# VHH binders against p49116, part 23

Target 1, 238 residues: p49116
Amino acid sequence: EGPLLSDTHVTFKLTMPSPMPEYLNVHYICESASRLLFLSMHWARSIPAFQALGQDCNTSLVRACWNELFTLGLAQCAQVMSLSTILAAIVNHLQNSIQEDKLSGDRIKQVMEHIWKLQEFCNSMAKLDIDGYEYAYLKAIVLFSPDHPGLTSTSQIEKFQEKAQMELQDYVQKTYSEDTYRLARILVRLPALRLMSSNITEELFFTGLIGNVSIDSIIPYILKMETAEYNGQITGAS

## First folded at step 14 (VHH)

Design ga4
Fold by OpenDDE, look of step 14:
Structure ga4 (fold): chain B 238 residues (1-238), chain A 121 residues (1-121)
Amino acid sequence: as target 1 above (238 residues)
Amino acid sequence: EVQLVESGGGVVQPGGSLRLSCAASGFTFSRYDMSWVRQAPGKGPEWVSSITGSGGVTLYADSVKGRFTISRDNSKNTLYLQMNSLRPEDTALYYCVKGGYLPWRKTFDLSSQGTLVTVSS
């Protein structure tokens, strides 16, 4: 049996909308986030082990972990996205728009704390200088998590997660041989992802989706959409 | 060479039903996601629904969810839109579009003639 991931799974290039507006509006933020979401899910669907789980299991798995995958994607693409600027814009929109909607102080606090957690997570990953291989394996570990409720084929999912962990360990030992505890430092970041609310993430980044569709409804579509359509849009062909 | 020909539009009362069809040619139909887009008078295009190439997964705008059903017959190169419980706000020119749902899509190719749906009492 071959490796879980190949070099093709290491490449994770996000194309931002162009041109960048002077004022980061909800549309720009949503498009940027949507591109990242689609990229993340297309990444997942390109993994043979993921395909082997079947459509129903795949959908359930991604529904369970999309927020974590998205967050890892934010961290990985933070520079290209100008994430700090996006988050600042979100905060401004929150202050101007959400407060006008008479949200409770507690809700505002929750949202602000979520934004803080996102920023801190991304900063922590930047400080660790996580490379493309490590991100790929971390995403795989997150993707193939058997501890979500309602999953089928949990034994198989667990095996894939173990394989991802083993490959990450081997990679880190090989690439960072002088840093004995790098693997532990990397893995200890993963619990932070579980503290983040998918609902709040959806509210912050995906409010401007065309048709007002939910992420839950989009997930099965993204997983089965024709690749040519996605690639055409990413390259600016249409 | 891509040809899309919509049909099935008409005038219906609120609560009525229509079934739109789109005959596709000039490309491998089953290899492409398809969408319905509508444009009401004086308004911009609005995405309505999309379906994957195989027909296995569908997606709907919230405005039509539960009332409209998109489907396809790849053996006939035909896209369908079953519209039930029609409302006056559904009045629009409906276009069949090659391509699926993409949040960052700025424009839709509305080069076809479309089919007019009018919902009025």
Scores: ipSAE 0.880, ipTM 0.943, lowest interface PAE 0.5, mean pLDDT 93
Fold by ESMFold2, fold request of step 18:
Structure ga4 (fold): chain B 238 residues (1-238), chain A 121 residues (1-121)
Amino acid sequence: as target 1 above (238 residues)
Amino acid sequence: EVQLVESGGGVVQPGGSLRLSCAASGFTFSRYDMSWVRQAPGKGPEWVSSITGSGGVTLYADSVKGRFTISRDNSKNTLYLQMNSLRPEDTALYYCVKGGYLPWRKTFDLSSQGTLVTVSS
């Protein structure tokens, strides 16, 4: 009966690599994206409802939804990250790769369509002026999706998703009482997340990960790692 | 004072195996993620593998995945690296490091002696 999220789950502060290089490169983009991924995963693991599902269910759930969660994070942090500048640098790099005949024509089309869809999603969220509470509940709705194949505890996951939906509804109605259609406008943005390819996201943002680890491999590690070192690093303590 | 002492290195032919150990003291071992980092002659440090404090989850660089196995014994304060199917490019000084995997970490504390692994015919 208590709330699914507390006020501490609304805080979502992304710290960017410093200093920003004169020209953006694959390494800076990957480090920036990795900080967002780790922030998103630590956000998820801090939720008591998520903790209650157990380690195997946690891993399965996050493997299924990480790209949607990451994309919401990109939209929420687009200005802090200078996302438009990052995407422009990626497009420039793709043009150079085409010059050397390193990509198929179909792959180039897929990647450009993905970039366009991502930019349109982020622009639409910015136009709606989605606040931190709304982002937190949208991320929870995406996280607690019971319809992924192979999940256990699907009835409990469904209950948590319904609770996130109810809490979002209550928040919007109380905070934006003069805008009776705001909840509907927010929720109709979620299907666009299903158009995003995790394969393309990994290629765009995570090619330079230290050790060339896959996102699928790193997820169970992030969910179980000791948090003290991570928390110290995001404050710039070292 | 934190102390990490590596051992188990040596000279081995390609395809061979070695088991590295790291004795830890001066901190509560089980409360820290641990890593192996290696440094080949004339090159910068390269992260190899990490393991969570409990030992329940491991992570490997793609260059060693399937050949190396990280493990720990928290009752003995010891970190291990089982290295199988060794290749000449695995030749390096291997260090035990307090701390886990973070993709933005640019420096490692390599103040210990390390243990040398040489893979050659």
Scores: ipSAE 0.719, ipTM 0.892, lowest interface PAE 1.3, mean pLDDT 89
Fold by OpenDDE, fold request of step 18:
Structure ga4 (fold): chain B 238 residues (1-238), chain A 121 residues (1-121)
Amino acid sequence: as target 1 above (238 residues)
Amino acid sequence: EVQLVESGGGVVQPGGSLRLSCAASGFTFSRYDMSWVRQAPGKGPEWVSSITGSGGVTLYADSVKGRFTISRDNSKNTLYLQMNSLRPEDTALYYCVKGGYLPWRKTFDLSSQGTLVTVSS
């Protein structure tokens, strides 16, 4: 069997809405996040192994790990997205809710901690200077995680995850031969993704979705949608 | 030339049902996601529902979820919207739109005539 990922899966180019406004409103944040979400899901659906699992399993996997994939995407695209600015804007919007006493003290703490964890994770990834290949493999490892409840074909998923891990290991050994502990240093960051609440992420980034659609509902759609219009809009061709 | 012709609108009482149809021509229907969009008097357009090209996946606005059903017959190049449990706030001109759900969509092509749905006692 061939490799799990090819060079085509390494490319992960996020196009941001233009122009960036002086004030980042909910719409800008949501659009930016949505573009990343779509990119991440389309990346996943482009993997032959992912396709081989079948539609039900595919959907279940993405539903289980979308937050982790999204977070890795945030880290990978942090500079292009001006993530720090986006997060600051989110905090500002949150302040309005606080002033209006719409949130409990515990909820405020929870949300602020989430933002902190998100920023910290992205900063840590930046410090490690993770390259595009490493991100691709990390996303694959996260995607093909068999330890989510309710999954089918867990044996096959596990095999794909192992393959992703092996390919990452080979890549790191080849590319960063002088850094013996790089692989371990990278992999040890993955547990941090499990600390991230998908619900909070959804609330922070996706409040502006038209129709108030949930991420859970949109995932199967993104996975099966025709991409011509999407590509046209992202590239400005339509 | 892309043509979309909506039909099935009418006047119905609250709690009633209507089934909208959209006849599509001028493009390979099955290769495009389709959507329903509505525009109430004095309001901007509102996305209602989308369906993938194959018809395998549907998506609904929260305001219509559980009440509306989008479907398509690719052999007939027709899009449908079954509307149940209609409410006065569902009153709008309904448009068939070539294209699917995009969270960042700012404009809808509402060049078709649409079909008027009026829900009133």
Scores: ipSAE 0.914, ipTM 0.960, lowest interface PAE 0.5, mean pLDDT 94

Design ga8
Fold by ESMFold2, fold request of step 18:
Structure ga8 (fold): chain B 238 residues (1-238), chain A 121 residues (1-121)
Amino acid sequence: as target 1 above (238 residues)
Amino acid sequence: EVQLVESGGGVVQPGGSLRLSCAASGFTFSRYDMSWVRQAPGKGPEWVSSITGSGDVTLYADSVKGRFTISRDNSKNTLYLQMNSLRPEDTALYYCVKGGYLPWRKTFDISSQGTLVTVSS
């Protein structure tokens, strides 16, 4: 029923809170992350194929993959977000927490390993110079993953994923015709997304390592939020 | 002009129930998420619950989950909070707020008088 994505699904513009504080703080990091999360959810629910799966299936898909979509968003927007600066500020905060004995040594190791994996993923995507079309198709491949437990309509989800893969292949081969192995190099990056911990993402970006939040439990609300509310959540105007 | 008027507060014993109402005007009620926020004496505002514009999805703070029920009647432009199994720590001034709120956003656009709930033996 036509292409999976249109040009409106390629545009992905993140606006950061202004002004950037001289010293990064939990409020700035959480506001920046919130804007990216809502931009990612707005993107997903605007896709006709996503809408066609129905409300329960939509919620199940996003619960399973929101962290992968968020991580792709971080990589795509890493320069606009000054992600390297944010991660450095978090590392300094972790070092202070060690001195004050506020976190267990095992937890700090887990968080530091996750930060390293995230930096490595973002660097690999930047090295490949992934463009906006490629990001859009990669997000669609991640979104329409049929192999998560508990999903219904798995056959239809798989067909949408195959369509996203085909459209990515066609785009890469037409746009980067001299780079025979580009598609393979891009696709080999995706398994790393499954290794990213949603629990640690929540700690890094949504609680500032102080409190607990479960994005998984909030997903049904976020997806069903009225469209007028999304603009406020993306820009911070509400 | 957006107007929100809360009612239904009062004094109730622990374990009791109250139903709060919020009459809304000055905006297209059904197009906006709505929230309840409370402020206990000497404390800052605390998010309680949110509901989507259609009313089909609700979200609750852990402290009230299982005891409170948010609902809305879009034909009457009215938001509700059914409060059961009330505890002394639920004592607060309760506000309805236009918009959806999430746990990590600590600022609330409170523009109403609120309704006082006191849970006391």
Scores: ipSAE 0.089, ipTM 0.565, lowest interface PAE 5.7, mean pLDDT 85
Fold by OpenDDE, fold request of step 18:
Structure ga8 (fold): chain B 238 residues (1-238), chain A 121 residues (1-121)
Amino acid sequence: as target 1 above (238 residues)
Amino acid sequence: EVQLVESGGGVVQPGGSLRLSCAASGFTFSRYDMSWVRQAPGKGPEWVSSITGSGDVTLYADSVKGRFTISRDNSKNTLYLQMNSLRPEDTALYYCVKGGYLPWRKTFDISSQGTLVTVSS
């Protein structure tokens, strides 16, 4: 059958909008986040096993796990994104909303907690010094999660997840043979992803989407879009 | 040279319907996502809808979702926009654009004349 992932799936290079402005506005944040989202979705659709699930199934799968994939992407690209700066900017924008009394105290707490969780997760991943292969396999594991409600072909999805896990195990064993518990240490970080609200993530990063489209609506489009224009825009400054 | 020619605009009452067409030439139509954008009087261009090259996936602005339908016939190099339940705020010059939806797109390369849609009582 061959491996689930190839070396081509390990490459995950995010190109940020340039130049980085002194003031990070909603558009810059949204564009940065969107580029990451597109990269993540295009990564997923490049996996043969993902394609084998069929359009309906793979779309449903991504709808279920996009927040986790996006969050792993944030962790992986935290440095190039200047994630801490982006999060700080988001907080500043939220403060403006708070001053306008548009949010309840409970909602403010939820949003701030979410931002904290995102930062902590990314920091924890950085401390583990996760490499590109490990991220690829982790993303595959969360992508091929059969435990989301409403999925079809759950048996096949489970098989792909197992394959991802096995390949990760083999990789870690070969690459980090001196660290017997590295695999476990990495895998125990995954539950943190399930504690994060996709709705809050969407509100924080994607409020500036043109047309006020939802992530739910845009996912099938990203998965099937022609990439020539997108690639042209990301290689160009704008 | 890329050419896009819009047609189908007109005057319609609120609640009415129109079907816009866009004839495309000068490029391999099926290999490109296409979009509709509109410009209302005194406003900037607004993205309305996009469709993938194959025509299998569509995307709509929240303002038109449920009322407008984008489609394409690649054999005819034609893009369509079915507009139902039209509202006065839909009054605009409508343009066909080569290219798909990009969240950060600030401007659209509009080189065509567009077709005018007027919704009024």
Scores: ipSAE 0.908, ipTM 0.957, lowest interface PAE 0.5, mean pLDDT 94
Fold by OpenDDE, fold request of step 18:
Structure ga8 (fold): chain B 238 residues (1-238), chain A 121 residues (1-121)
Amino acid sequence: as target 1 above (238 residues)
Amino acid sequence: EVQLVESGGGVVQPGGSLRLSCAASGFTFSRYDMSWVRQAPGKGPEWVSSITGSGDVTLYADSVKGRFTISRDNSKNTLYLQMNSLRPEDTALYYCVKGGYLPWRKTFDISSQGTLVTVSS
C-alpha cells in the first residue's frame, strides 16, 4: 500500500474574501469560516483512504471531528485569515450582545473561555512553527480518530490513523533530525482540540449561514458536492 | 446556451401540495448541483434547497425542512421540488438555478421566468 497522504494533500491554500472590510461583520466572519470549512472537508474527501471508508462512515467521521479539523485549519491559516482580528471582531459582537442583555453571565464566560482556548491553541501551534506537512498529518490523525461514538469500520479507521502517525514520524525524523522530541511536542497539542465545543464554535463562526442550516446538515453536502462552482466562486473565476 | 424552464406552479390552499419541475438543457445536467430559489413579493431571493449532481445528497433551508423534497432525474434532465404542507409564507416565484448551495451566497444566477406558487385561503 502506498502512503496515506501525498504532496497534493499538503497544499492547503485558503482564499479569503477580498477586500477585508474595516469592520468585520457577521457575514464576513461566516464566509471566511465557511471557506475554511469547505477547504477542510474537500481536503478530507481527497484522501483515498477516506474515500475507501464509504459515504456513511465518511460522513460520520467528519461530523465527529469537523470542529477539530476546523480548529487546526484556523491555526494553519491564522495569518492569512487575520485570525486575531476575526476573534477580536467576534468579541466585539459579543459585547454588543451583552449590552443588549441577550446573554447570561454564565454563557458569556463560557464563550469567552472558548475564544481564549482557540487563541491559545493557535498561538501554541505558531510557536511550534508547524509546517504544511505536519499540519496535513495532524489533520489526518484527527480525521481518522476511531474513538468517536457511533462509528463503523473502527479497525480501518485506526489503521489509517496509525499510518498517518507513522508518516508524520518519518517526516519529522527526516526533516527535523536534530530535534529529537519534536514529534512528541506536536502530538501533545492534539488533546487541546477535544476541549473545544463544536456548538460554541458553530455559534461564533457560522451564524448567518444561508437558510439557517446546521453544520451537521451541511457536512454531507460538502462531502458530495461538485467543486467546480465552489472553486470558481472562491477564485472569482466563475 | 443554458436553459431552465420551471413549471408546476399554481394556487393552493394552506396545507396543500404542489410539485414543481424544471427542465434543463444546454449543459451536462448530472455534473452540476442544482438549487431551488424563491422570491416572495417585496422580498429578495431566498435559497430553498439544493441537490448534488448525483442526487445523493440534499440540503434544505430551515423554513422548508420536513415539508419540501428536492429530487432530480438525470436521465430526463429534470429537477423537482415536492412541496407539502404549504403555507401562505411559501407564496413566491420559484426558480430553478444551476449551481449548488454556498453558505454565503447573496446573489443567484436567475435567468428563467420561474413558476408562481400562491398559497391562500
Scores: ipSAE 0.911, ipTM 0.958, lowest interface PAE 0.5, mean pLDDT 94
Fold by OpenDDE, look of step 14:
Structure ga8 (fold): chain B 238 residues (1-238), chain A 121 residues (1-121)
Amino acid sequence: as target 1 above (238 residues)
Amino acid sequence: EVQLVESGGGVVQPGGSLRLSCAASGFTFSRYDMSWVRQAPGKGPEWVSSITGSGDVTLYADSVKGRFTISRDNSKNTLYLQMNSLRPEDTALYYCVKGGYLPWRKTFDISSQGTLVTVSS
């Protein structure tokens, strides 16, 4: 059997909405986040092993890990997205809500801690100088996680995860031969993803989706939609 | 070259039902996601529902979820919208659109005449 990932799966180019507004409004943030989400899911659907799991399993798998994939995407695309600016804008919007007494103290704390965890994770990944191959394999490891409840074909999912891990190990050994513990340093970052709430992520980044749809409802659609539609919009086509 | 022709609109009482149809031509129908969009008087266009090319997956605006059903017959190049439990706020001109759902899309390429749905007592 061939490798889990190919060079085509390493490319992960996010195109931001243009032009960037002077003030980062909810729509800009939502569109930016949505583009990343679509990119991440289209990336997943391009993996032959992922396709082999079937539609139902694929949907369940992505529903379970979309937040982690999205977060890895944020880290990988942090510079292109100007993530720090986006997060600052989100905080500013939250401050308005706070002033209007729309949130409880506990909820404010939870949301602010979540933003802090996101920033910290992305900073940690930047410090490690994770490259495109490593991100691809990390996303695969996260995607093919068999430890989510309710999954079918868990043995096969586990097999794919092991394959991703092995390929990452081989890549790191080959590319970073002088850094003996790089693999361990990279993998030890993954638990941080499980500390992040998907609900809070959805509230922060995906408020204002057209039609007020949930991420849960949009996932099966993104996985089956025609790719040309998305690509056309990304390139500025009407 | 793309042609979309909506039909099935009319006047109904609140709680009533209508079934809209859209005849498509000028492109390979089954290869494209399709959507319904509506525009109420004095308002901008609103996305209603989308369906993938194969018809396997559907998506609905929260405002119509549970009441509307989008479907397609690729052998007939036809898109459908079954509308149940209609409300006065559903009154609008309904358009068939070539293309699927995008979370940030506020404008739509509407090139057809649409079909008018009026819900009133």
Scores: ipSAE 0.879, ipTM 0.941, lowest interface PAE 0.5, mean pLDDT 94
Fold by ESMFold2, fold request of step 18:
Structure ga8 (fold): chain B 238 residues (1-238), chain A 121 residues (1-121)
Amino acid sequence: as target 1 above (238 residues)
Amino acid sequence: EVQLVESGGGVVQPGGSLRLSCAASGFTFSRYDMSWVRQAPGKGPEWVSSITGSGDVTLYADSVKGRFTISRDNSKNTLYLQMNSLRPEDTALYYCVKGGYLPWRKTFDISSQGTLVTVSS
């Protein structure tokens, strides 16, 4: 009983490495993306409804939806991250790879299509001027998705998703009372998240993680790690 | 005052095994994630493995995954690293570090002497 999210779950402040280098490099991109990933996972683990599902369910759920949460985070933090500059740098690198015949044409096409989809998603979210409360509930709807294969406790997950949908509806109707169809316009953006490839996201943003760990490997660690050191890093220079 | 004392290093042949220990004091051991970090001659520190405060979850660098096992005994304030199938590339000073995995942390607060592992090719 009670609201699914509290006001503390609305705060989503990404801290970037400083200073931004004159020419972006893979290390800056990977560090920036890693900070967003950790912020997103710590956001999820702080939710009482998520905690109630248990550790094995938590890990399975986040493994299924981390890319969608990450993509929502990219859209929410696009200005802070200078995401357009990051994507432009990636595109320039891909163009050099084409000229040097370093990658297969099919792979390059897949990656460019993914970048285009990501740009269009972020632009559509910016055009709607989605606020922090709306982002928090959209992330909860994505997190509590019961239709991913292999999940247990799907009935409880569905109940939490419905609660997130109800609270988003209530918020939008009260806050944007003159815009009857705002909720519908927001929700029609969500299916695009399922078209984002986690494999390509990992290649674009997480190449060169320290220890060469995969995102699948670090998810259970992030969900169980002690938060004191992480919180200290978020408040200070990295 | 945080104190970390490593032991168990030595000289082994390729394919051999060693078990490192780290005795911890000066802090509540079970409330901190812990890591092993190694430094080969002439190189900077390299993260090897981390374990959560409870011991429930472990994480390994790809270079050691499947060969090394991190563990802890919170009743003894001790961190362990079981190293199997050792390779010459594993030759390094091994350090116990208070703190877990953060993918952007490239420097480590090493205040201990470490324990030397030498794998003769």
Scores: ipSAE 0.676, ipTM 0.877, lowest interface PAE 1.5, mean pLDDT 89

